VHH binders against E3 ubiquitin-protein ligase RKP (RKP). Designs and how they scored, part 10

Target 1, 188 residues: E3 ubiquitin-protein ligase RKP (RKP), of Arabidopsis thaliana (Mouse-ear cress) (q9siz8r82to269)
Amino acid sequence: KLHGDLDVSVSQREGISVVHHGVGPPIVGLEEFSICGDIRIVKPPLVLESLALFSSARANACIWKGKWMYEVALETSGIQQLGWATLACPFTDQKGVGDADDSYAFDGRRVSKWNKEAEPYGQSWVAGDVIGCCIDLNCDEIYFYRNGVSLGAAFTGIRKLGPGFGYYPAISLSQGERCELNFGAYPF
Short names: E, the ipSAE of ESMFold2; O, the ipSAE of OpenDDE; V2, 0.75 times the mean of E and O plus 0.25 times the DockQ between their complexes.

## First folded at step 3 (VHH)

Design q6 (framework vhh_ozoralizumab_d1)
Fold by ESMFold2-Fast, scan of step 3:
Structure q6 (fold): chain B 188 residues (1-188), chain A 119 residues (1-119)
Amino acid sequence: as target 1 above (188 residues)
Amino acid sequence: EVQLVESGGGLVQPGGSLRLSCAASGFTFSSYDMYWVRQAPGKGLEWVSEISSDSSYTKYPDSVKGRFTISRDNAKNTLYLQMNSLRPEDTAVYYCARDEYYQGPFDYRGQGTLVTVSS
């Protein structure tokens, strides 16, 4: 969860940058300006549904150092690609998380991992499952969890980024798919 | 490489029925989820139905739920859409589409088949 590390100390906040629009302390959530397609917040704060054929979005948190994770509670079991993407990853009506070399995703509908190329990975998911999405920039690895159980390393040797750039929690959903994002409790 | 050929469209009266077919070739049909999408005159693409590779899962938007039924015959590499109780607002070009591992859903579409619902 991103919340625990953010609350410990200033030193433990190194490695994450949160974009905050408005007044008050920063909150990790959905970056609405990142949305490609049509994603509705059907139940605040973060129960989302795709109303377009294929929709993508990223969180307002940029991870550039350390080990971080977020969770996705599945309310539907169809095609969803969940993971991590840079700002340079193209989001279009046909391209989302996992379709470019600077993005990485797990899709439990097709039991596959995505980084430009698809490979078998993980387990079939069902509505009600909680998927953990973890990135470890100390080891350059990404791995996923299903209901708290590790599915193993999905990606090793992930692409290193230059100074000022990082990975964002990111999701892509086919039409009608619904999930709840969990970035931890309010961090400040 | 990948080819999808739709057929079965035509002119029908409101309340009528049509069955669309999609003949697939150039890929292992039984390994892919398949979709029907449509485009009404002057409108964008609208998802109509989806079916899993093994037929264990189907899904429809509320606009067609209870009226349309998607099915497939993996031995014949054919996707079907049974359309009942057709309405004028169902008038559109209907495309079958394939889910592609590298690009997400709807990467490949056929040329489409026109369905016109009018008196």
Scores: ipSAE 0.000, ipTM 0.225, lowest interface PAE 15.0, mean pLDDT 81

Design q7 (framework vhh_ozoralizumab_d1)
Fold by ESMFold2-Fast, scan of step 3:
Structure q7 (fold): chain B 188 residues (1-188), chain A 121 residues (1-121)
Amino acid sequence: as target 1 above (188 residues)
Amino acid sequence: EVQLVESGGGLVQPGGSLRLSCAASGFTFSTYDMYWVRQAPGKGLEWVSEISGSGGDTKYPDSVKGRFTISRDNAKNTLYLQMNSLRPEDTAVYYCARDSLYDYQGPFDYRGQGTLVTVSS
C-alpha cells in the first residue's frame, strides 16, 4: 500500500500512467536547472529543439519505485538518446543519457541501446514516430516502444538505487533535433 | 516542523547485534512509508530497508536480507532497525528517512541527522 492508506487516483492514456493523491500534483515538465547545452521550448509546454551540438535534460519527476512510462514524439530522426538517468549521471557537451552506468538510453538513429557502451537494439526510427520509454523498478527492467509496439526488454537487472536516488526521464539531442515530450496532464 | 531523530548507534564487535530507533514528529507518521539508509565512510548513500505505512510490507537489498529487520510502532511514532550478524562493512552513519508524498516527486523528502554504527574489534 502507498503512503499509509491514502487514497490515490491514476490517470492513464496509451503509453502514460500518472498517479496523484486528491487534488493533483504540479505539471511534470523539464527541470530547467538540469539542462546542459541549449534546449529551447519551441512550442509550450514540451516541444523541444537542441541548439547546441549536444544537449541534455531531465524531467522534474523522480521515479524510485513502480512501473512508469513517458513518450517522445519525434519531429526529426537524427541522433537522440532517450531514456532514464539518475542525478549522478553527468551531462556535458560530449556526454549525455546512456553514456554513464547510471543512465540508460535508446537511440533509433544508430539502432542501439546505451548503458556506458552501445549494443544493437530496436529499430530505425523516422520523423513522426512515437517512442515509449518504460522503466519497471519492480522487475528491474527498461523497455522501449515504437508507435505502441514493444521493442523488447532493453536492459534487465538495471541498478536499483534506494531512497535518495531515483531515475528521471532524460533526453539528449544532437544539434537541430526536435521532439515533443509527453508525461500526461494533471488537474490542479 | 518535521523531525526524525535517530538513536541506538555505537561500537559493536563483528557478529554482534544493535537496534536503531527513529523518533518521528511533526507529521502523521502512519500515513508514510519509512526507510533506513546508510552512508559508509568514503561511499555514497545505500538503501538498507523500507516499510509501508501500516507496517505490513517490508523490503531489503540482498546485502542485509536475513540479517536486518525493519519495524514500526505507529502509536509511538517510532521506526526501528534490528541489525544482527553485523559485519565490518556495515560500518556507516544510518539515517531514518520519510517517503515522498507522490511516487513521481522523488524518493524521500526528509531524513534525520543520523546515528553512527561502527563494527570493529
Scores: ipSAE 0.000, ipTM 0.282, lowest interface PAE 12.0, mean pLDDT 80

Design q8 (framework vhh_ozoralizumab_d1)
Fold by ESMFold2-Fast, scan of step 3:
Structure q8 (fold): chain B 188 residues (1-188), chain A 122 residues (1-122)
Amino acid sequence: as target 1 above (188 residues)
Amino acid sequence: EVQLVESGGGLVQPGGSLRLSCAASGFTFSSYEMYWVRQAPGKGLEWVSEISESGGSTKYPDSVKGRFTISRDNAKNTLYLQMNSLRPEDTAVYYCARESTLYEYQGPFDYRGQGTLVTVSS
């Protein structure tokens, strides 16, 4: 039989779509086809290291309705841009999450938020911190957390998307930076 | 068997115009919202336009709004994209896509054609 007849929708909540590879429950993880630069999975499932000057990737999960959060456990404290991006956000060796209209990032190394341009936001981070990346499409806002403490609204009035499109958890890492992704932290 | 076949792409100079067509078969075309999406080499898919089942509602991102027009002929099962004032950054493979009804599995589109290449260059 065709692998696509599995009912994967019952294992996901409304407001999220996950790329399913045909067998088993849908697993939210890194979309390997999205990788720009060079990202190594150092320890399964999702301990990542950038081996290129600047590397970017998306999760295989599209958020189009509701309030969702994922977490990033920092293993290093250098430049990382963590947040949300659409499929249209260009990833290059110099551009990543937060460098386009339809992408939003927090960078605790430079204590800034990125949406095309940098503005001061948040707190300096250190290795061992857990950064929460929250998108709330009910009120069109993006929030970040450091070790469970809210850093406040980073972005309001986030860019509206056409039907059938959504935001993806997305990260950009400078060379040698390392983190662990947790896509299972999607509150209500 | 669902099929979407794009045509009308080609080489055009900056400021020029092209009209893309998409011939749909194997499903009730008038019952689906339709999309044009594009992909530049090495990039992800970018939404270009959307049209409702009847053709009474259309949507565009700011990057093409005022330059591109989506339309459909439900009697002919055909989708169109009129592209005016073309720019080098519009260079991409353009795909006709059908709305996905399974948001939790198939992503935003459940069917996409093979695409038609549009090159905007001097």
Scores: ipSAE 0.000, ipTM 0.123, lowest interface PAE 18.2, mean pLDDT 80

Design q9 (framework vhh_ozoralizumab_d1)
Fold by ESMFold2-Fast, scan of step 3:
Structure q9 (fold): chain B 188 residues (1-188), chain A 120 residues (1-120)
Amino acid sequence: as target 1 above (188 residues)
Amino acid sequence: EVQLVESGGGLVQPGGSLRLSCAASGFTFSNYDMYWVRQAPGKGLEWVSEISWSGGSTKYPDSVKGRFTISRDNAKNTLYLQMNSLRPEDTAVYYCARDTFYDQGVFDYRGQGTLVTVSS
């Protein structure tokens, strides 16, 4: 929630709302005001590194209808929790994506899925892998891909949101972890 | 700031028991595999036990297997080592250690240690 003198632009299509601080067409990217910890863009536009012990951020895109996917290209193989979070999901120095009931994450270092509690899921990942993070609000499911291969449904019956709410691409990275975000892979 | 603070060490007679605790802070404890490692006087570090982030998997070297039990309480951010049937060769400083972000089986942080002396 933004209040005060901050000037923002909003663009909306059915199922997605994008907020940006620019002119021209809306661009999906990292919402810098969402950052907890210390995440730096080490190579523009979206190669990110965590400089704090545990850092989290959301994209500037809210998904509230339909089927959407973003990709994460791993430059390191350590602890990263990748997935989806509401605006209300708390980000702290110890809690990130998947640590509250309104967020969902995959961690291929621990081979687990997170929604408040951890459960076994997926495959071990390595540096160079591309992880697909998909939310399907037609079926109320979240699933992940590794290098284009489905890892199966991670979460079913995901928490339904009321009017005005939605899910954001969201990531949490341990210190030194590095990845590249790609938001150009949205099916329409 | 990552902190690992060990406690529970002391002097114990051969055949006795001790329970070590490690209070973790400054990171998401439930996301890390944790280790107990020890260093006997004049010797290098020796791996003692390992527990997965969930507590679902534990590993021990033959030197302590059947005598030591590692456990964790993720709600309290605490790691434990229950040591039974202690022997003089178990005399060492015991360290709580966190797994690395990049390589399995290598720790990136350890605490200050707690001394365990097994002697009559």
Scores: ipSAE 0.000, ipTM 0.095, lowest interface PAE 22.6, mean pLDDT 80

Design r1 (framework vhh_8ghr_2; at its last look DockQ between E and O 0.01; V2 from the best seeds 0.00; counts 0 for: pae E 9.3 > 2, SAP .736 > .668, placed apart)
Fold by ESMFold2-Fast, scan of step 3:
Order: structure tokens, then C-alpha cells, then sequence
Structure r1 (fold): chain B 188 residues (1-188), chain A 121 residues (1-121)
């Protein structure tokens, strides 16, 4: 424990590490120190809105083994890039989830998947849709779902960078876009 | 060469109207591009005011301007417009026309130089 610094601990289970700040049980949620741009929690626990032209954030859960999923309930239908990123993926006012070798995203507004470059994938989404974001490190694949229906494998042969690698739930949102994150798929 | 050129800004009194134009060159309005109007007021961050997908007819607006502003596009003239009605002092800002594309992850890949709108008595 580092006295005089942030009260930080890590809860680990095989396949998942959760960064915990403060006292209490570790809870999967937004890693506020990861935010680039301006994201506000408009309704607790995790209804988020981008106040900047382009904002990005990671969850505080690192996936390094096994198969895991989180969901995003869309409050708006505009540009949102939803998926997975390592800590090495840069977040800037022009770069977010899907703009690096170690980052993967689905954008249903532009009907595309992102891993450095855009390729057609998926379906147009509408406000009220629930998007499932699944990573399977047993077969190195990423899948997306729309309202519980699979859109097929988006990415295969996903990058693993050796010891200490891990993928975080990660999102990028255009200004005014709003969504609710649901991490109920993580067993803690 | 891709360019977006704004025009139509100026000084107007509260309650007045202005129409901004954005002339695009170096690309055509098709299914690959959205056009947005982004404003920046002194001391404030950027606000995406309105967006249009010209080939699909989809439009969206910030809540602050909904019902007062209308975005449109003329595909044959390769020009987008922002009709601003019932202007308020709070609408004073530099207004930028910007292009969004499937081939650029960030919110906009090309920007115009901006046009100043001043709403004062």
C-alpha cells in the first residue's frame, strides 16, 4: 500500500484484473484517469455523455485470459466506437478505440470495424439498441452483438503483446453521444 | 485538394436570422461523408451544432439549437447550409464547417477556416 499516494489496489482472478481506488470491494466501472476529452456520468452508475468533440475512456478491468463480454445500451445513435484497447493505445482528440494495432472497435453509425483502418462490418444501430462487446482470448477473436444477435466475428488473430498484456473495455464517443455501460458479465 | 469554405457570418441583433454556407471542393457529397457545423465561443469548448449525411438525408442537432437551426445540403452544388433563426447572444461564436468520413477515425478530417457570428444589440 502506497501511503501519501492514491489508495490503489488490484483485485485479481484468473483472466481479469480490476484496478480499485479507495476503500471497499473492487467494482468494474469507468477508469476516470483514462479519460481523454470530456466524459460526464449523466446518470449513475454508468450513463455517459461526451461533452468534447471526441472523447475516449477505458474501464478499470483488464482482461488477459478467457472469454468476457460487456454491453453498451445506446441512448443516441451517432458516432460511437465500442470495443477493446490495451493501455498502449493512444487516446487523443483525434485518436480513440480502434486507432492502433492493439485496439479494436465497432461503430454502427458508420457500419464499420476499426483496427487502425476502417472496414465494413455489422449493421446500422438506433437509439435503444444494446451492443454486446465480446473478447475471446482462448481463440483470439472479438465479436459484437446487436440486441443479443451476433454480428459475426469482427476480428481474428487479435494481438497479444507478451507478459503483462491485457485488453480493457474501451469506448470513444462523438460530442453529444450518450450510452450506458453494463459490466454485469464480469464475475467478481 | 479538399477544401471547405464558409460564408454568411456577420453581426445580427437578438431574434434575427443568418444563413451560413459551406462550399465543398475536392470531394463530392456521397455516402462516405457527413458534414457538421461546429462552433467555438470565447472561453468555451467546441460544440457540434448540427450534422447532416447529405446522401441519406439524416440530420441531428444539439439540444441548444434544436427548433431554431436547420441544416441542409445541396448535392448538385456540393454546398451545405446552416439556417439560424431566433438568434441569441449565446449563439455568438466562430462557426466551422467540417467533414467526417469513414476513412478517418477522429470526428472530422477537414475543417474550414470558420466564419464569425456576433449576436448583439
Amino acid sequence: as target 1 above (188 residues)
Amino acid sequence: EVQLVESGGGLVQPGGSLRLSCAASGFTFDSSYDIGWVRRAPGKGEELVARIYPSGGYTSYADSVKGRFTISADISKNTAYLQMNSLRVEDTAVYYCARDTLYYQGPFDYWGQGTLVTVSS
Scores: ipSAE 0.030, ipTM 0.537, lowest interface PAE 7.3, mean pLDDT 83
Fold by ESMFold2, look of step 4:
Structure r1 (fold): chain B 188 residues (1-188), chain A 121 residues (1-121)
Amino acid sequence: as target 1 above (188 residues)
Amino acid sequence: EVQLVESGGGLVQPGGSLRLSCAASGFTFDSSYDIGWVRRAPGKGEELVARIYPSGGYTSYADSVKGRFTISADISKNTAYLQMNSLRVEDTAVYYCARDTLYYQGPFDYWGQGTLVTVSS
């Protein structure tokens, strides 16, 4: 089954869908069409920087079953919102990851978790930290890790969705923030 | 009520210097808030010029101003500053002081009224 633009294809397996533009195995990366604001890859493969006041983007991988994790290596320690969002989450100059239904984020600069509103959660972060962003759809939970140490369950009872319409790795960065995305947790 | 009051704008020649001040009231500079300077030139969107976390020593700058502008804060005076050196015509804009908080969606919840900086011969 095919869906998407004529210049794209979708690869699916149990629990994950990956949109890609080439022939051969899919590579999980940043979905350029999802970018709101101005996010640039400043160092290959996936060191990102926000050039706009507030920028957001999603990966090209959609998760609807199983347990999956990606990592974010922080190059700066300011305001970033790291987590998981569905396609229903609008990205605007004022809204990013965690600012809508079925959208969930951790921000270690403000030491908060975000789902429509902020609540205290986690620990402050510093440049050089590695943040694990985990979604567990066997238990309907989202967890975050700092340098391999669990920060505890951030969100429980998250809504299960179906193939092609699940949760995407997603990030929001304030201007000048830099991070590196690592999707080694998404084998296909 | 939270208020931010900018001052120090004006007309300056290219290569000159100017110092902007942002006096804050209704809150204190602590670990809960960042202060930023944002500028808007005619026909352009907002650009975060500089940001400071006064208690933690974190600062950041737009590429366009790195090495020329310096943000600082004096916690005892509840005031943030933007020292602007080596000014260029492209720096002409209205400069706003702005605050972040944990409970605001987006980067900033309170803004000053702005101060105009004009760089021209």
Scores: ipSAE 0.006, ipTM 0.432, lowest interface PAE 9.3, mean pLDDT 83
Fold by OpenDDE, look of step 4:
Structure r1 (fold): chain B 188 residues (1-188), chain A 121 residues (1-121)
Amino acid sequence: as target 1 above (188 residues)
Amino acid sequence: EVQLVESGGGLVQPGGSLRLSCAASGFTFDSSYDIGWVRRAPGKGEELVARIYPSGGYTSYADSVKGRFTISADISKNTAYLQMNSLRVEDTAVYYCARDTLYYQGPFDYWGQGTLVTVSS
């Protein structure tokens, strides 16, 4: 379950906006229009596989205030970049989450954190690991967890953005990589 | 009952040093909690200055205090510390220690009463 309880009522909370394209209450999920590359939804709604060399996507939830976390269960343990990105972060064949000023990612395959450039961070991950991605806009920090164990602060002094201009859960997957996103469907 | 009690605040001249302590009770540092030092200066908002994950030994610092402040924890004493060196006037604030959980929606779930640090010539 996404920290902050990203259910129907989450969209009513200050500091978060869930974009819904349809009828009914908004639910946090993958924003299809954000997808760059080729992502197959292996199991709806949030088990994903990248078919392209490099695929990126954002969730439909924008965070600009508060403390929030989502989890990624790794089905494969190759190159994935997991974290947070603004709309200004370009998704291309070569660029994904972590490749812009206000974009931040953890990559356990390369044991690195990404913010424009890579730096050593965290631990290597294996298939089956659950990666927690936490953003704390009260303290302006981003940090990650592996199987519930903190890997320490990855980024500090992240910019506060205004309402509607926030950070989105975002992932970038190399070809063949699979993961399951958890925004609240399952308890942490 | 979870409690955090800060101590060690006081008046110090610029360039001086001070060591703050945070005694925790009601929980143990060998758990999944982080301990943070948060300061509030007059007329300003809260600023997280340092964070430690005692169980793993991971630490982080605000840019404003990097190289000057050191956060540490003694698990055996269930106490966290903030060593502040090369203090500046702008470091003047009430300093709080606080506990952060993995799954709390707020920044921190428990706070101490705070200790005043005044840096003045």
Scores: ipSAE 0.013, ipTM 0.294, lowest interface PAE 8.7, mean pLDDT 88
ESMFold2 (binder alone), look of step 4: mean pLDDT 80; pTM 0.816

Design r2 (framework vhh_8ghr_2)
Fold by ESMFold2-Fast, scan of step 3:
Structure r2 (fold): chain B 188 residues (1-188), chain A 120 residues (1-120)
Amino acid sequence: as target 1 above (188 residues)
Amino acid sequence: EVQLVESGGGLVQPGGSLRLSCAASGFTFSDSYYIGWVRRAPGKGEELVARISSSGDYTSYADSVKGRFTISADISKNTAYLQMNSLRVEDTAVYYCARESYWQGAFDYWGQGTLVTVSS
């Protein structure tokens, strides 16, 4: 088992920057100060429920090069917008991931991909599904997976916004929706 | 087409050494991937034993092999290696070379595996 080994940190990997506190390898998790709305941690660290009509958050990991993926295990099947956002993407009580041109989301309840506007994409999801959210900055593409099966390229030619650009795992949840985030903390 | 091809497995006595090789094609180490070695013993789950960054500058090891195994990479040959020293009976497993696509040990492409048997 390599997880938790002090000789390696995700902050030392080319293409990803992770906020850390003190010595040792950083853990990718939810960035608490990014939360807009109201998100309850149902089971620490990463089983989350939206208590507000619309809640959004980012992870503490910035991807600026390479290919990276995180997973979302759906505990409910309602409106969730899952994907990637820059720090500049506005999170409000009506706007979240996929509602601005510097964010990209998949929503399997409405079977849509979002980058400012909705377009048909993917499959209907159900509670118990695991959604993979992949960004490939070598090709400038974003892909989604349902239970390990690719849904195809969702976005190509993804936007790069000047010096210090980077994309963060990001989610938006309607009221009562619940999911578990997985940044590789559990072995597959 | 992405391929990973392992070689170097075999039978060895406890205390012996083996070196495994993993030749990659269809991508380059400069594409910012980690390469890992994952083993599976009969009747046991998978264990990620060693991992190396695309630059070769960053390595990590499972506690069970730390100090005994060394991972390295030859970027010009697009090949990763696992040097296994002081082998124990419990190191007996099929060893897979794998390309990491997720943070912290999820893999998207795997080699065919090479059998390492440690017995007297």
Scores: ipSAE 0.000, ipTM 0.123, lowest interface PAE 14.7, mean pLDDT 80

Design r3 (framework vhh_8ghr_2)
Fold by ESMFold2-Fast, scan of step 3:
Structure r3 (fold): chain B 188 residues (1-188), chain A 120 residues (1-120)
Amino acid sequence: as target 1 above (188 residues)
Amino acid sequence: EVQLVESGGGLVQPGGSLRLSCAASGFTFSYDYAIGWVRRAPGKGEELVARISPYSGSTSYADSVKGRFTISADISKNTAYLQMNSLRVEDTAVYYCARDYEYQGPMDYWGQGTLVTVSS
């Protein structure tokens, strides 16, 4: 498919594939065509606010090998589901990251980890916290950090769907929640 | 100061069961730590067979042992366990208990190993 699409740029470092349309080196950022709901960029490039009751988006980076992290700086403390999703995860007005078996999320407002169902995990968060979202495909684990301190492994045995599988940084925000995404933490 | 001490290894017949224990000292089980069991058969590479996050209860297993081995932890006793059922000759190896602090990747402290021999 890369040979047939001249408008697509792909950059591969071992374990990450970044896709963007444009000129110059591929940059990890928000995949605007992934947005479900209504997400406004309140400060470019990556300070975001949900204007819909529930909004979701993926980054333009696919993680398929190795250990990778991105960070989310919380501008508000309400319901946000932060983590990792495959392309198979459905985004709707009621469902986002962590609400399907192909996605994994941490929610510090409800102190829960989500993979279809909620289970207790982590710590309450407050505005100003920086949440690290880490995927380790060497161990098939996902874990989260709060202000640089590990919250422990959240998920193990994360699902692999075969050749071409991969996980994308992904977020879901309830109405009025704001955060800043930071992809400059790769690798960690 | 940080120490992991394995016990429970020994000789067992095929189809038998064995429980390995890993007593931790110098640190307390918390959400910051994972415990893994890594085995090495003579002349072969290392294999992570099971891992547990004691605080969350999350576990993972190698396909070679899934359904036969169960990893668990007792936070109050600061001890992790590997229950090994339906043992096969191919499970013969030195089993190491190892700690992963803050889930940073490589295991940072290892026990001395305990030998498990599956033979008649």
Scores: ipSAE 0.000, ipTM 0.117, lowest interface PAE 18.4, mean pLDDT 79

Design r4 (framework vhh_8ghr_2)
Fold by ESMFold2-Fast, scan of step 3:
Structure r4 (fold): chain B 188 residues (1-188), chain A 121 residues (1-121)
Amino acid sequence: as target 1 above (188 residues)
Amino acid sequence: EVQLVESGGGLVQPGGSLRLSCAASGFTFSSYEDIGWVRRAPGKGEELVARIYSESGSTSYADSVKGRFTISADISKNTAYLQMNSLRVEDTAVYYCARDLWDSQGPFDYWGQGTLVTVSS
């Protein structure tokens, strides 16, 4: 907003709050002000590439109730940490999604789940795979899908957040990794 | 305890070749760690030029070096290499060897001290 006077609008349904910095209907997308590192939009709207050693970003959607899912179509198979993070999760040139206790990630290159510590989870992924990232705040669980097939519960008993706080779709990519974000998959 | 030591840097003329070595101590190469080569020139950001994925043996390269640089690893010698051919003035940088262990945070958990490569006539 330093070089613009855009209206800020918020669209809210029960369980999700979306911030839109412009005109038109609210759209779930990448929150560019959240970017740590350097992420290029390779193909609009949401084919992304990391240009820094490690880049992280959040979506503009805050999940605070219910069951929600987004998808990531992998264009490369290297290190990507995909999942959910709060606003308090530190993004640095060394740390991203899953590297602090208020974030949760799946990394199919390392076949691991991350919540500060790594544990084996899931399957090795390849370019062309679609990874589903699901959070279910009705039962406090996070689970992932590979090409529509469940990989099982990754995290149970995830931290309940107080009023005004929530989880954001969040990603971290090592340099040269590419993916496409799809936010249209919202199970009721 | 964990240490990566680079060697093989130096002054070379444009079009020349150098082979950088990265000797590992305090750990042994295995299927769940990756090795990368990252360079940094004064006034420029860091660039990951090459990476080898030890589990599959797959490699990746930055577009700026693809076709000219080759990364490899010798498990028996616990050493990784970067073969640099057709060197250009813009390849002048400090080259760092970095390890990524799959149970550590972030893209690389340990870095060497770097070796200087100067490409000048």
Scores: ipSAE 0.012, ipTM 0.470, lowest interface PAE 8.1, mean pLDDT 82

Design r5 (framework vhh_8ghr_2)
Fold by ESMFold2-Fast, scan of step 3:
Structure r5 (fold): chain B 188 residues (1-188), chain A 120 residues (1-120)
Amino acid sequence: as target 1 above (188 residues)
Amino acid sequence: EVQLVESGGGLVQPGGSLRLSCAASGFTFSESYSIGWVRRAPGKGEELVARISPSSGYTSYADSVKGRFTISADISKNTAYLQMNSLRVEDTAVYYCAREYYDQGWFDYWGQGTLVTVSS
């Protein structure tokens, strides 16, 4: 009985909450109020470039149950830290995704995973690669993919959050780095 | 590149039947994903009415359509279908075909929708 009986509307699905700032239906995208540094949208909706030495941002979607993924299409091959962060994770001109214990990142330029400390993980990336960022709250694990191929579990036993809290897709980019975010289509 | 195109909507009387088709291009039905039919009625929110994993044949349905609707897929034609029987006025909606990426609960590609009107 894969997936069982369905009794949940897609817009009311448990495990994801979308923060809506507009007047139309809610759309998953970049949370502009989260931007630290200077990120320019070079091609709408979601081709982004960092104009500051170090820039960070979150999506407007909070994941608190289930298994979820987003993709990042790399337009440059330099330092980018891609993954998941809570709302409480500090974004500054020196700190971003993977620099605090409530955030988790993959960096394919340095072939490292980050959760406060760096450890070797994954593969070197090149411009044109698509990086998948997956969080599985059923088993408390984070996985990354390169061009659809799993790089294995990056983090296990990820930090448990209390009621009302969750993880957001989150990115940090060094100056001149560019990527396209794909959060999937979400019914609204 | 990836596209989902719905067809088969139209006007039907209560108790009638319609078959919706969803033609997929840019990917194949042998990969890790599900295909869902989501509807939106005037004045109502979205409802996921049926889902299929084409590679395994597993299906699931919303309680509101169980026993009346049947979802299927033809892997060789890369097309999914929704057979709708015993239609009710409450089934009037725009029906969307959507792909669920890596079974992650995200629908990453959507068709433009096809209108189904159940009226006398």
Scores: ipSAE 0.000, ipTM 0.199, lowest interface PAE 13.2, mean pLDDT 82

